# Designs tried in a protein design chat: VH-VL binders against p38371. Part 24

Target 1, 215 residues: p38371
Amino acid sequence: CNFEQPETNCFVQESPSWAVKYDVVDSPKDANGDECTTTAPLVELMGVYKYVNPETGAAQLALRPATLASRAIADTTTTSADQTSLGSLDTEPKDHGFCHANDFAPAFVNVAASDTAAANTIRYEFTNVRVYSAAVAPGTQFTGELKYTSNGCTSSYVMRAVWPPAPCDTASTEPAENCGVGSGLNPEFAVVCQPTSATGTTGYCVPAGDIPSFK
Below, E stands for the ipSAE of ESMFold2; O stands for the ipSAE of OpenDDE; V2 stands for 0.75 times the mean of E and O plus 0.25 times the DockQ between their complexes.

## First folded at step 9 (VH-VL; framework fv_romlusevimab)

Design v2 (at its last look DockQ between E and O 0.05; V2 from the best seeds 0.00; counts 0 for: pae E 4.5 > 2, placed apart)
Fold by ESMFold2, look of step 9:
Structure v2 (fold): chain C 215 residues (1-215), chain A 123 residues (1-123), chain B 108 residues (1-108)
Amino acid sequence: as target 1 above (215 residues)
Amino acid sequence: QVQLVQSGSELKKPGASVKVSCKASGYTFSRYAMNWVRQAPGQGLEWMGWINTRTGKPTYAQGFTGRFVFSLDTSVSTASLQISSLKAEDTAVYYCARERGYSGTDYYGMDVWGQGTTVTVSS
Amino acid sequence: SYVLTQPPSVSVAPGKTARITCGGNNIGGKDVHWYQQKPGQAPVLVIYDDSYRPSGIPERFSGSNSGNTATLTISGVEAGDEADYYCQVWDSSSDQYVFGGGTKLTVL
């Protein structure tokens, strides 16, 4: 038998929609270090894409938060490149089954001033991203860190993401509507319904624990 | 400013015990594991293990499973290394070092190091 | 247990390029970290995950990793780069971080 194994590329399930949960690490502070109130969403959808340079073989990972994508419709001052965070991606998974993605450029969108609010830039900075690429669930979960800035208020998070996005309702007794059988998720995934607001019941199924999140 | 400040150097006799402390500041202590690294005089770096700062669960490298104990005092963001039944071969500089990323299998290396604590064991 | 092998010393003229190797069985499948340690000082992380620089590390430090060899490259070497350099990996078969034996870089 051969001692050299075939190379495995860092597979990523490309989709305009992954479900991403943010768990706070550093509470919101302004540039002076004073407390402020603006936070990242509890959960949002995120576009996730892989690009490979055909001449060099170098891979990149693109992350496009739904918040930026939706605001981009009205923002004539930024481009899709500004609204998407692009970083380097490993070409092969390591022995632990993860592919690293690093050196992300910030993603941002401008919100024009209104009668009730000053102009604002919503800004995402991703670091320490690792995509789980092991064969049991290739490229369907990832973890990383987010630094989020909006209205001059900065906070930091651990992010945990799963594909596919599965809508859910914490008030539902139907398993298919509460991240269970029939939801469309891999039944081995450990997931929980995360509402999009603190007071609502509807949201998306997100990883219940550290990545890889399995039962 | 992210910082690890270790306790002062110690001179001990064989058979005694020592406790090296490592106080963290400038970051969320429970987010990052704390490594312990030994360096004997004129020798290289040797990983002793780490402690999960959220759960308090230690992991010891091979050869460090008996006389070496990692512990935490989370109220003051402090990790400690206790060495019992000291031997002359325990003479070394002991470093604490923060694990850069902590989320299970995400091993990012050690990005912040304490200044080192010299333990000298002589009879 | 997993072993990393480094040359004991490397000499390089000022302004030239130093290459410090770290040998290990299938080290290309592992995340390689590099540390610089100047005399009497704590180590400093200079490369993580094979090739990435922490903030504040000059661009003249770079890393590569494939097959059985990882390499730390320092271009435009300065006298202040004289130090011991250690490679490190996580070995999942033994659940340990492992350091190489270190390489003394001399600028002559």
Scores: ipSAE 0.290, ipTM 0.740, lowest interface PAE 4.5, mean pLDDT 89
Fold by OpenDDE, look of step 9:
Structure v2 (fold): chain C 215 residues (1-215), chain A 123 residues (1-123), chain B 108 residues (1-108)
Amino acid sequence: as target 1 above (215 residues)
Amino acid sequence: QVQLVQSGSELKKPGASVKVSCKASGYTFSRYAMNWVRQAPGQGLEWMGWINTRTGKPTYAQGFTGRFVFSLDTSVSTASLQISSLKAEDTAVYYCARERGYSGTDYYGMDVWGQGTTVTVSS
Amino acid sequence: SYVLTQPPSVSVAPGKTARITCGGNNIGGKDVHWYQQKPGQAPVLVIYDDSYRPSGIPERFSGSNSGNTATLTISGVEAGDEADYYCQVWDSSSDQYVFGGGTKLTVL
């Protein structure tokens, strides 16, 4: 349903694709406290949307991890709503230009068993999400924390995100292809190319430092 | 379907022993620790401890050492609680409950519970 | 030992909002879990990690935690919500779970 939403001071760039990186804080553990090996992606795209209640003015932030959504193809038990994490969002920036988002519902999918893999539940739990909404770069960076669970293996991360999503290749000498001039990113942003795999060279430009990440 | 099914009610005399079983199904047994929780009649929940379902290592809460023994039969995905030298004060409902997970610093609560086993100790 | 304090009872009219508190020293720095237990039944996890709902738990259930107080909030209370509610934390100092004393929620 499309309707005109009230303007708020917490600007968020709405897009089906943000570039998001996850830096590990707690290594993966199972419910016994034993080490396990499943981790969140190194980098992924994420849908980010802002909703404002026209009657109350209350704002919400929706986060939809692309990798989770892709797994939903084989999931007949969860809905689009289940695959999206929805939380409350401040109406005005607070300290240091951040708008805080809290009380996120978990986003998850149930992957049915196949001939090659056992059934699995993948879950994203977001907390302490902060969207940088200062005038110098309104709503184009955010950070937070992620608890990632896959098949009972849970790990924790610092999440850092930037918009727009810029594909990159660490093997390229072309600035536009390696998070430089011409990539479409704010030239004041400090970003680095994060490959999607440990052995690959292609990926997305992500924040090089803490949010807000500036040169 | 993920579920825990416990053994039936027990009536014992003081000094006797009892073994409560908890059979897991619908998930990988060895990947989730199993908690034991006691609830005396009309009282609140009391954590007894848990057992590592992979290693078999039990951890007992303060006050539940000595007479209480956690064990496993991994071949049938079953955790058990044995209470020896039963006392009248041991009269309670005993629950097994699956641990959700561990982050390295904190645990995530108990997401699946057995239906409970009533143990009555009476002379 | 770490202690969690809950009011013994809370009463609420149908359709109204119930708030059940759980007090503990610096509990805001801990992850609080909440369980619902109806008479003659096993407990059910309704909130974990302060504010998250397990699958199947209605959105009417919410949780918050700050300072020395965690709160379970049940909006639009229904007759079926009448139960005992327990808060729980992991105490790292003693390496054990700690339950609150429980709160009986009565729907008037």
Scores: ipSAE 0.308, ipTM 0.721, lowest interface PAE 1.3, mean pLDDT 93
ESMFold2 (binder alone), look of step 9: mean pLDDT 93; pTM 0.957

Design v3 (at its last look DockQ between E and O 0.02; V2 from the best seeds 0.00; counts 0 for: pae E 18.1 > 2, placed apart)
Fold by ESMFold2, look of step 9:
Formats: sequence, structure tokens, C-alpha cells
Structure v3 (fold): chain C 215 residues (1-215), chain A 123 residues (1-123), chain B 108 residues (1-108)
Amino acid sequence: as target 1 above (215 residues)
Amino acid sequence: QVQLVQSGSELKKPGASVKVSCKASGYTFSKYAMNWVRQAPGQGLEWMGWINTRTGKPTYAQGFTGRFVFSLDTSVSTASLQISSLKAEDTAVYYCARERGYSGWDYYGMDVWGQGTTVTVSS
Amino acid sequence: SYVLTQPPSVSVAPGKTARITCGGNNIGGKDVHWYQQKPGQAPVLVIYDDSARPSGIPERFSGSNSGNTATLTISGVEAGDEADYYCQVWDSSSDQYVFGGGTKLTVL
């Protein structure tokens, strides 16, 4: 362990799974401007990876939503690169310990037509992504903006993410099952259990407030 | 009309090889994975695996590695199953079935099936 | 290795309701698909994603899934419904599709 870490690196906890919460900013509308109902998930897991060019030191951040990863196995029309959003990442922290990531390519997957639904492209467009890299919790929370399009319906969100993912149940009185002690999360994080469905009680612990989300 | 048409039934001796073909029509072949399903006489359905029709990457179910090979000829929208070193236990009807896709971390199932190809292995 | 359990047979009088069960540990957390197979024919998808009907499947076919049991329900059973019925899920722990053993529906 180093007592003092260099300040020149944007640390990101690489993992196939972060818990990500979306809070709506622009409600869903179709291409005609009419209201529609398709939204991003309330919460999902997200793959998060950092790449560094060894010759130049340039860094990139890759975001792979679980919705896209789940559909990718059956999607014979898109590649792993299409299904992953890659953007530039600062090499050093700025703005009170944030590393900014910008210029994300859209990520998408194609869903084949079924008897109940037309063919569809699920599309994620990330902007203004900021990874919290200060020493108290380096690279374990981030925030950003999402433009989500599916079924001809587009909506926008603030996203807030935390690592590690911690399953939870809002109906549980056990702290380990409700984002408390024993959940696997840093006890200083301010988190809340977000169910995966509007009617269920089980989901994942997500940031309770703006990043960095601390008690 | 979406359709899967399989090659004709085969009578083989133990140790021979067989190739079952499955020709797709009425849809974009590369947009849907192709499953293979086996049904031995008097038995239920058994998933053998699938092949990604864009990349040609096969995935085999446990117990179907080795003698079973999935392949494609995308120029004629055809998936094939080759079985080598045939055994009497390989006697079954073999189906190709189009993968519908998946949602919620689970797959949607198989919405279009070929008519089946009976492979009989007898000495 | 995930196991789906179906009764081997179910008998129902014409016009009555058939219920075919598919048991599995926490099957309610999975998307269940149902297939009909008539003698000498390929299977036909009759229910997907627990309860959705493909085009051309009559409304008298319905599905439900909760806890450890999924159920295919056929109301107003007709002679033409006589077939073998299979449930199916994807098992993420083994990365495989799994079929139930099948249920022979007899219309008496």
C-alpha cells in the first residue's frame, strides 16, 4: 500500500457491474413530439472499464449497460464495439477530484421483430460523465447524462452510479439487505435501495444524492 | 413468409457422419441466431446449442461438445449441423429453430421451427 | 443443472379448462416459454415471456408465472389442443436453455 498516491492518475474501478440509477429530466417523446411510454430502466448494472494507450498515456472510459449486454448475446447484427460506449477520459483529476469523460460514441443493440413488437434499436448516448477520483473513494462513483432511445421513444436522464453493486430489498429489516452494514458498500456512502420494478421491493443500492454521495 | 426448411431424413450406420441443413427464408438471416434441438424417439426436447448467424460463432450445450458441429453458409441463408462418429444413441429428430432474442436476462425462446430431420443410426 | 418438472399427462373434457404446470426453483424470476407439439410435427411456440401470445395463438391460451410454478392455461379446450406441451427457460447458471419433460394433454 502507498501512503501518498500520485495525483496524476484518474482511477476508475474496473468492473463488469456497477449499479446505475437514472432520474428523468426529459420525459419520453417520439419523433413527432408526442408523449410515449418507453423509458430507461429505473436501475441497471453497467460494465465500466478504463483503457490507456501505453505510448501516449491517453485514457478512455468504456460504459456497457446491462440492457445492451443482455441483448448482445442474441444480436447477430451488432459488434461488441457497437454495444459499448467509448469516450475520452481525463488523465488527471479536475474540479475537486473529478475526472471528466467526454466524446462518447453511442452504444446500441438491435432487437429482432417479434409477433408483438416491431424490430427495435436500443440506443444509449452518454454526455458530461464525471468520475469521482478523490482519495476518500477513488473511482467508485460517477455521474453523467443519458439520452435513451427505444421503440421510437426518446428520454433523457441524470445518471448516478456506484461500485460495488449491492443487491437489496426495501422490505428487509436486515441492514446487509438494505444498503447498510454488511452490504459490501463503503459505510460512508449515502445510498438507497432502488427496486428494479415499480411494484417490486428488490433491486440495487444506488447513490442517494449528487456525486460524491456520502453520509 | 418466414420459413425454415430442413434437408431430408437420413439412415446411417454407426461410425458414419451426417450433415443436416436448415435453409431460412422470408427474413434477414443474420439478425437471428439459429438453435439446434434434438428429440430422441419417445423423449422430450433437448437443446443442443446455437450459432450466431452474423459471426458464425457456435455455442454448444453441455454434452454436445466434440462430435457435433454447427456451421453456416450465409450466401444461401443456411445453417448446418454435422454429427461425426454416429452412435445408435444419436437416433433422433433434429430441429433447427430461430432464436427470437432475449429480454430481462432471459432469452425469448424459439419462434420458428424447421420441419425436423430424422436421423436413424442402425447397424 | 436446472430442472423443470412437468406432470407426464393431463386429461380434460372438451370445453373445460386445462392447466399444465412447470415447476422450478424460483422459476418466477425467469421468462418462461411454452411449446405445443402435435404428433409428427415440429413444436410451435404458444406462450413466451410467461404470458405473451404469438400472432395466431387463440386467446384461450394464457400463461402465468410466480414463485416456483409457471402454468399454461387452455380454456375451452378443443380436440385440436391434444398435444405434448413443453415449458422452457434460460438457465443463467449453466448458460443453457432447459426444457421441461413435457406433458401429454388428452382431450376426452
Scores: ipSAE 0.000, ipTM 0.436, lowest interface PAE 18.1, mean pLDDT 86
Fold by OpenDDE, look of step 9:
Structure v3 (fold): chain C 215 residues (1-215), chain A 123 residues (1-123), chain B 108 residues (1-108)
Amino acid sequence: as target 1 above (215 residues)
Amino acid sequence: QVQLVQSGSELKKPGASVKVSCKASGYTFSKYAMNWVRQAPGQGLEWMGWINTRTGKPTYAQGFTGRFVFSLDTSVSTASLQISSLKAEDTAVYYCARERGYSGWDYYGMDVWGQGTTVTVSS
Amino acid sequence: SYVLTQPPSVSVAPGKTARITCGGNNIGGKDVHWYQQKPGQAPVLVIYDDSARPSGIPERFSGSNSGNTATLTISGVEAGDEADYYCQVWDSSSDQYVFGGGTKLTVL
């Protein structure tokens, strides 16, 4: 049954696709403290949803990384809930227009072994998530911290996200294809094209600076 | 299923030695450091140190140097704690606990624990 | 050496909220982990990194950490929550784990 949820002052653009960038803070280590090489994606899409309890007014924020969703196809052990990180969300913006989200449950998938790859668990742990909800740009940017674990290799990141997800190509001279006019992004946003791979040119527009990222 | 299974209770005399084993299963043993934690009767948890399960390098907490030795038998995914020259104050429950992870400067706690091994030192 | 201070005991009625504190100098700058230990059992990780919950831990368990105090909060306390609770941090200065003294939670 669909019903209208109470509106809160913490606006979040609900969408199956945000563009999220991860900047490394701590290099990958295993649980022995030894160096390892597995890292989070350079950029990925993320589902972002807001839930409000109609009785209490309490708000929650759900984050669903696209990488987990894609890997879930081969996972028969985890549920959709396991693949989504759910945390509490402020009902009103606090310092500098941010709504804080905390207490996120880990999101993870178990990838079964195949002929070419060993079994693997991928885990996302989000902390200190802040959604920028000021009137100038309500609910279209957020930041936080990610601890990413794959096959026992853990690394830490600052994540920065923007909506809408605008595909881009660093090789393109067309502004609309390189995070400029016509891309669909707020023209006041400071964004840059982040390729999905280290050698590729195609990717998504992501914040160029700290959140909120403005020109 | 990820689990740690420790050896059974021990009763020793002062001056003797004891070896507590901790067998890991359900995960790659060499990818997670193994912690040792002591708990004297009616007391709190005390970290003894850990061992790198890949390199075998032990790190001992202050107060647990000399008589305490961490070791590995990787062929059977087993970590061991040996205590020599046992004293009455060594009477305690000893736990092995898997290290959850490491960030480069911070550790993430202990997510899997053995059931504990009671060591009693009495004349 | 770095020291974590916990109250020796906390009592709470069923259905109410229990709060267990862990004091430490600038503990807000550290990641705090919490363990639950029932009589005759091994400790169980219930909160890590201040506020994260391991799989299988009820949402009733939550954690916070700021300033000089970390707090484990258990809402809707049940009889089964009666246990000893320990906070823990990694002290980079001494390169060792440090446990609090533990708090006995009694459900009235």
Scores: ipSAE 0.068, ipTM 0.635, lowest interface PAE 2.6, mean pLDDT 92
ESMFold2 (binder alone), look of step 9: mean pLDDT 93; pTM 0.952

Design v4 (at its last look DockQ between E and O 0.66; V2 from the best seeds 0.00; counts 0 for: pae E 3.9 > 2)
Fold by OpenDDE, look of step 10:
Structure v4 (fold): chain C 215 residues (1-215), chain A 123 residues (1-123), chain B 108 residues (1-108)
Amino acid sequence: as target 1 above (215 residues)
Amino acid sequence: QVQLVQSGSELKKPGASVKVSCKASGYTFSRYAMNWVRQAPGQGLEWMGWINTRTGKPTYAQGFTGRFVFSLDTSVSTASLQISSLKAEDTAVYYCARERGYTGKDYYGMDVWGQGTTVTVSS
Amino acid sequence: SYVLTQPPSVSVAPGKTARITCGGNNIGGKDVHWYQQKPGQAPVLVIYDDSARPSGIPERFSGSNSGNTATLTISGVEAGDEADYYCQVWDSSSDQYVFGGGTKLTVL
């Protein structure tokens, strides 16, 4: 049942784990404009949180990539706030069930220099984030763009995210293990298993198409 | 700590040459293009061009061809600007500035600056 | 060539909000960067890509860009904010960086 209900709040499923897929738009280039090879993950988990100012009613959306968070463990130079991308969020859906989130601060971590590598910064820059908050699937899908930079190598992506995060294995014939019935995902969602590596079979279920991704 | 350290002030006569150096540290030098920016006394910032820190290929802005030469010493992560046949109008502070990034469509500004080198040309 | 136009000067009282504009033809379609330069110092990037802040830049600094005008906004202005501010864009047509003329912000 695909009913859109207008004038609803911008509901966002708060969770430490969304499944997020990144599709490359611009290939990696360093600040010389030369080709480089560092890219964002194929898929990763992401913490997503909504904050509302009770006095003003203003809403914010926080995005915390798991890859970044994992690197943060060894980083004593950045704070939790630095490692989280915080942006403004619409209070009501404005466009076909979407709530727009804008003005995200970069999320980043520093990687200390080693004997074999210079100091590095990994940075996530999110733009044009849109959370699908229609009644049929309120706050369980979102999309946007990512500018990913690592060691001066920058690439651009379209990101698509879905909640809940469902682990999957492309080698499995069991529907529950391959983004089918029993996976915990909305059965109306069009999803596919995205392995975490190019050669692996295990990963997470991600949207199969543009957001909102429905069958 | 990411930083750019430039050479000291220069006082030159017209017709002479000067070489300003910019030493980079705290990051992978060859991944970030180095911009050069000029600022005449009491004037605004003027982009001179940049050099590819990997290939050494310089790109000069309009008006900065001929007498201006960008070069590298990658062994010491240093970019240099040489100005030949100096003129009084070359009197300015010269900055090296690291290019923040590039995606093939956009350039993202300059996120790290040297402290500047004052070049004074007077007879 | 592409031209960026800034007011020569802006004055603001402490604690108030300063707005520095940068005009350019269809500048809203470009990424605008802002630099702060205090007397005798090198420029410092304070806003990039229209509205993003580098680490270490206070939240008091914000940027917007639409139409033919980009704006650097400094809320709760402090004496230490007195400086020259420059906007910048990359002009793809000429393949060059272009700076605005700069705006001197005076804190009264």
Scores: ipSAE 0.717, ipTM 0.879, lowest interface PAE 0.7, mean pLDDT 94
Fold by ESMFold2, look of step 10:
Structure v4 (fold): chain C 215 residues (1-215), chain A 123 residues (1-123), chain B 108 residues (1-108)
Amino acid sequence: as target 1 above (215 residues)
Amino acid sequence: QVQLVQSGSELKKPGASVKVSCKASGYTFSRYAMNWVRQAPGQGLEWMGWINTRTGKPTYAQGFTGRFVFSLDTSVSTASLQISSLKAEDTAVYYCARERGYTGKDYYGMDVWGQGTTVTVSS
Amino acid sequence: SYVLTQPPSVSVAPGKTARITCGGNNIGGKDVHWYQQKPGQAPVLVIYDDSARPSGIPERFSGSNSGNTATLTISGVEAGDEADYYCQVWDSSSDQYVFGGGTKLTVL
């Protein structure tokens, strides 16, 4: 018999930008057990990449939150490797088209002390990541769990992500600008416009429900 | 660098008091509870309690509610353990340890430890 | 109060796998933390939340927790792994941390 193909069956759409929505599970607490207010963003862009070891066939999934890259502009001591969470990825789909990724290393950025603020580390810890890789929508949606820590304030979330990132405006009457026809998304995806701020109208189209999110 | 530096070892007589200090650096002191852990010679680790570094409210483990007092000096990011009316059985290494985090359900353990302070109580 | 039970010692040959157990009633419903303590040194957190590794802990350290038993597993054991190992949980019923009695790992 011949060698199996070095690429895995778990296709992932590689991109510097996916749109990721976070929904809170555990509200922010500090390590005294006191409530605090620092949270993950409502929505952010995320780099998503797949690596395959050509000799062993072992696959890895890399997740790079745009927030970490953006904050690293002020910190030359944090590298792109530090800002990227790398985990193991299944070689074949399970559970009707899901590829599981586990054992993620933390991703982080150091924010240097300023005249008015102490030094801080912003940290992302991903767990239970599952990429939907079925032929209907191969590797263009995923879900997982996030533990987010900043200023000693920890909170947890369900994350739901979609590719491609589609900008949107909840105030627009044009379907292409409100996650509808012409937005660039697969028409079968169930998505909703998530503004980047609580009071604004502009943001990105994100999954409307559990992954796989379809109409 | 996140660090806890404890005061030096002490030799004391029974009935005296001792104060073990623990100076924190490299992180926001008021965000992480400070644990105290005792280890008698040749014995295991024993949790003594912790102090809330924002409020200064101590929580003492069962058996440590009498002669043991936790305190803070937040101006210098320092937690202290005072033991009064020292007994021979208080001979131990005393550690401070930072609480890693809280998820709303459980605590993450102690991620940064001081080097330990040996207190020896002998006539 | 809640009790954690560990074997007093475990011996393992270099390069083999060590398994250190921590027994407790329904420990699978708790988050288990593991510490390594080398002679004359402070403890070091090696596993938290049953199976998570802090930064700087080698992948050969792993943890599991189900039912009444949590297990620290050290694969490819090296002489430098010789230490005392403690499990720990938070017990919400008594509002306190509880340590196991410790296990001395000998590498022979």
Scores: ipSAE 0.303, ipTM 0.722, lowest interface PAE 3.9, mean pLDDT 89
ESMFold2, look of step 9: ipSAE 0.006; ipTM 0.619
ESMFold2 (binder alone), look of step 9: mean pLDDT 93; pTM 0.954
OpenDDE, look of step 9: ipSAE 0.650; ipTM 0.860
ESMFold2 (binder alone), look of step 10: mean pLDDT 93; pTM 0.954

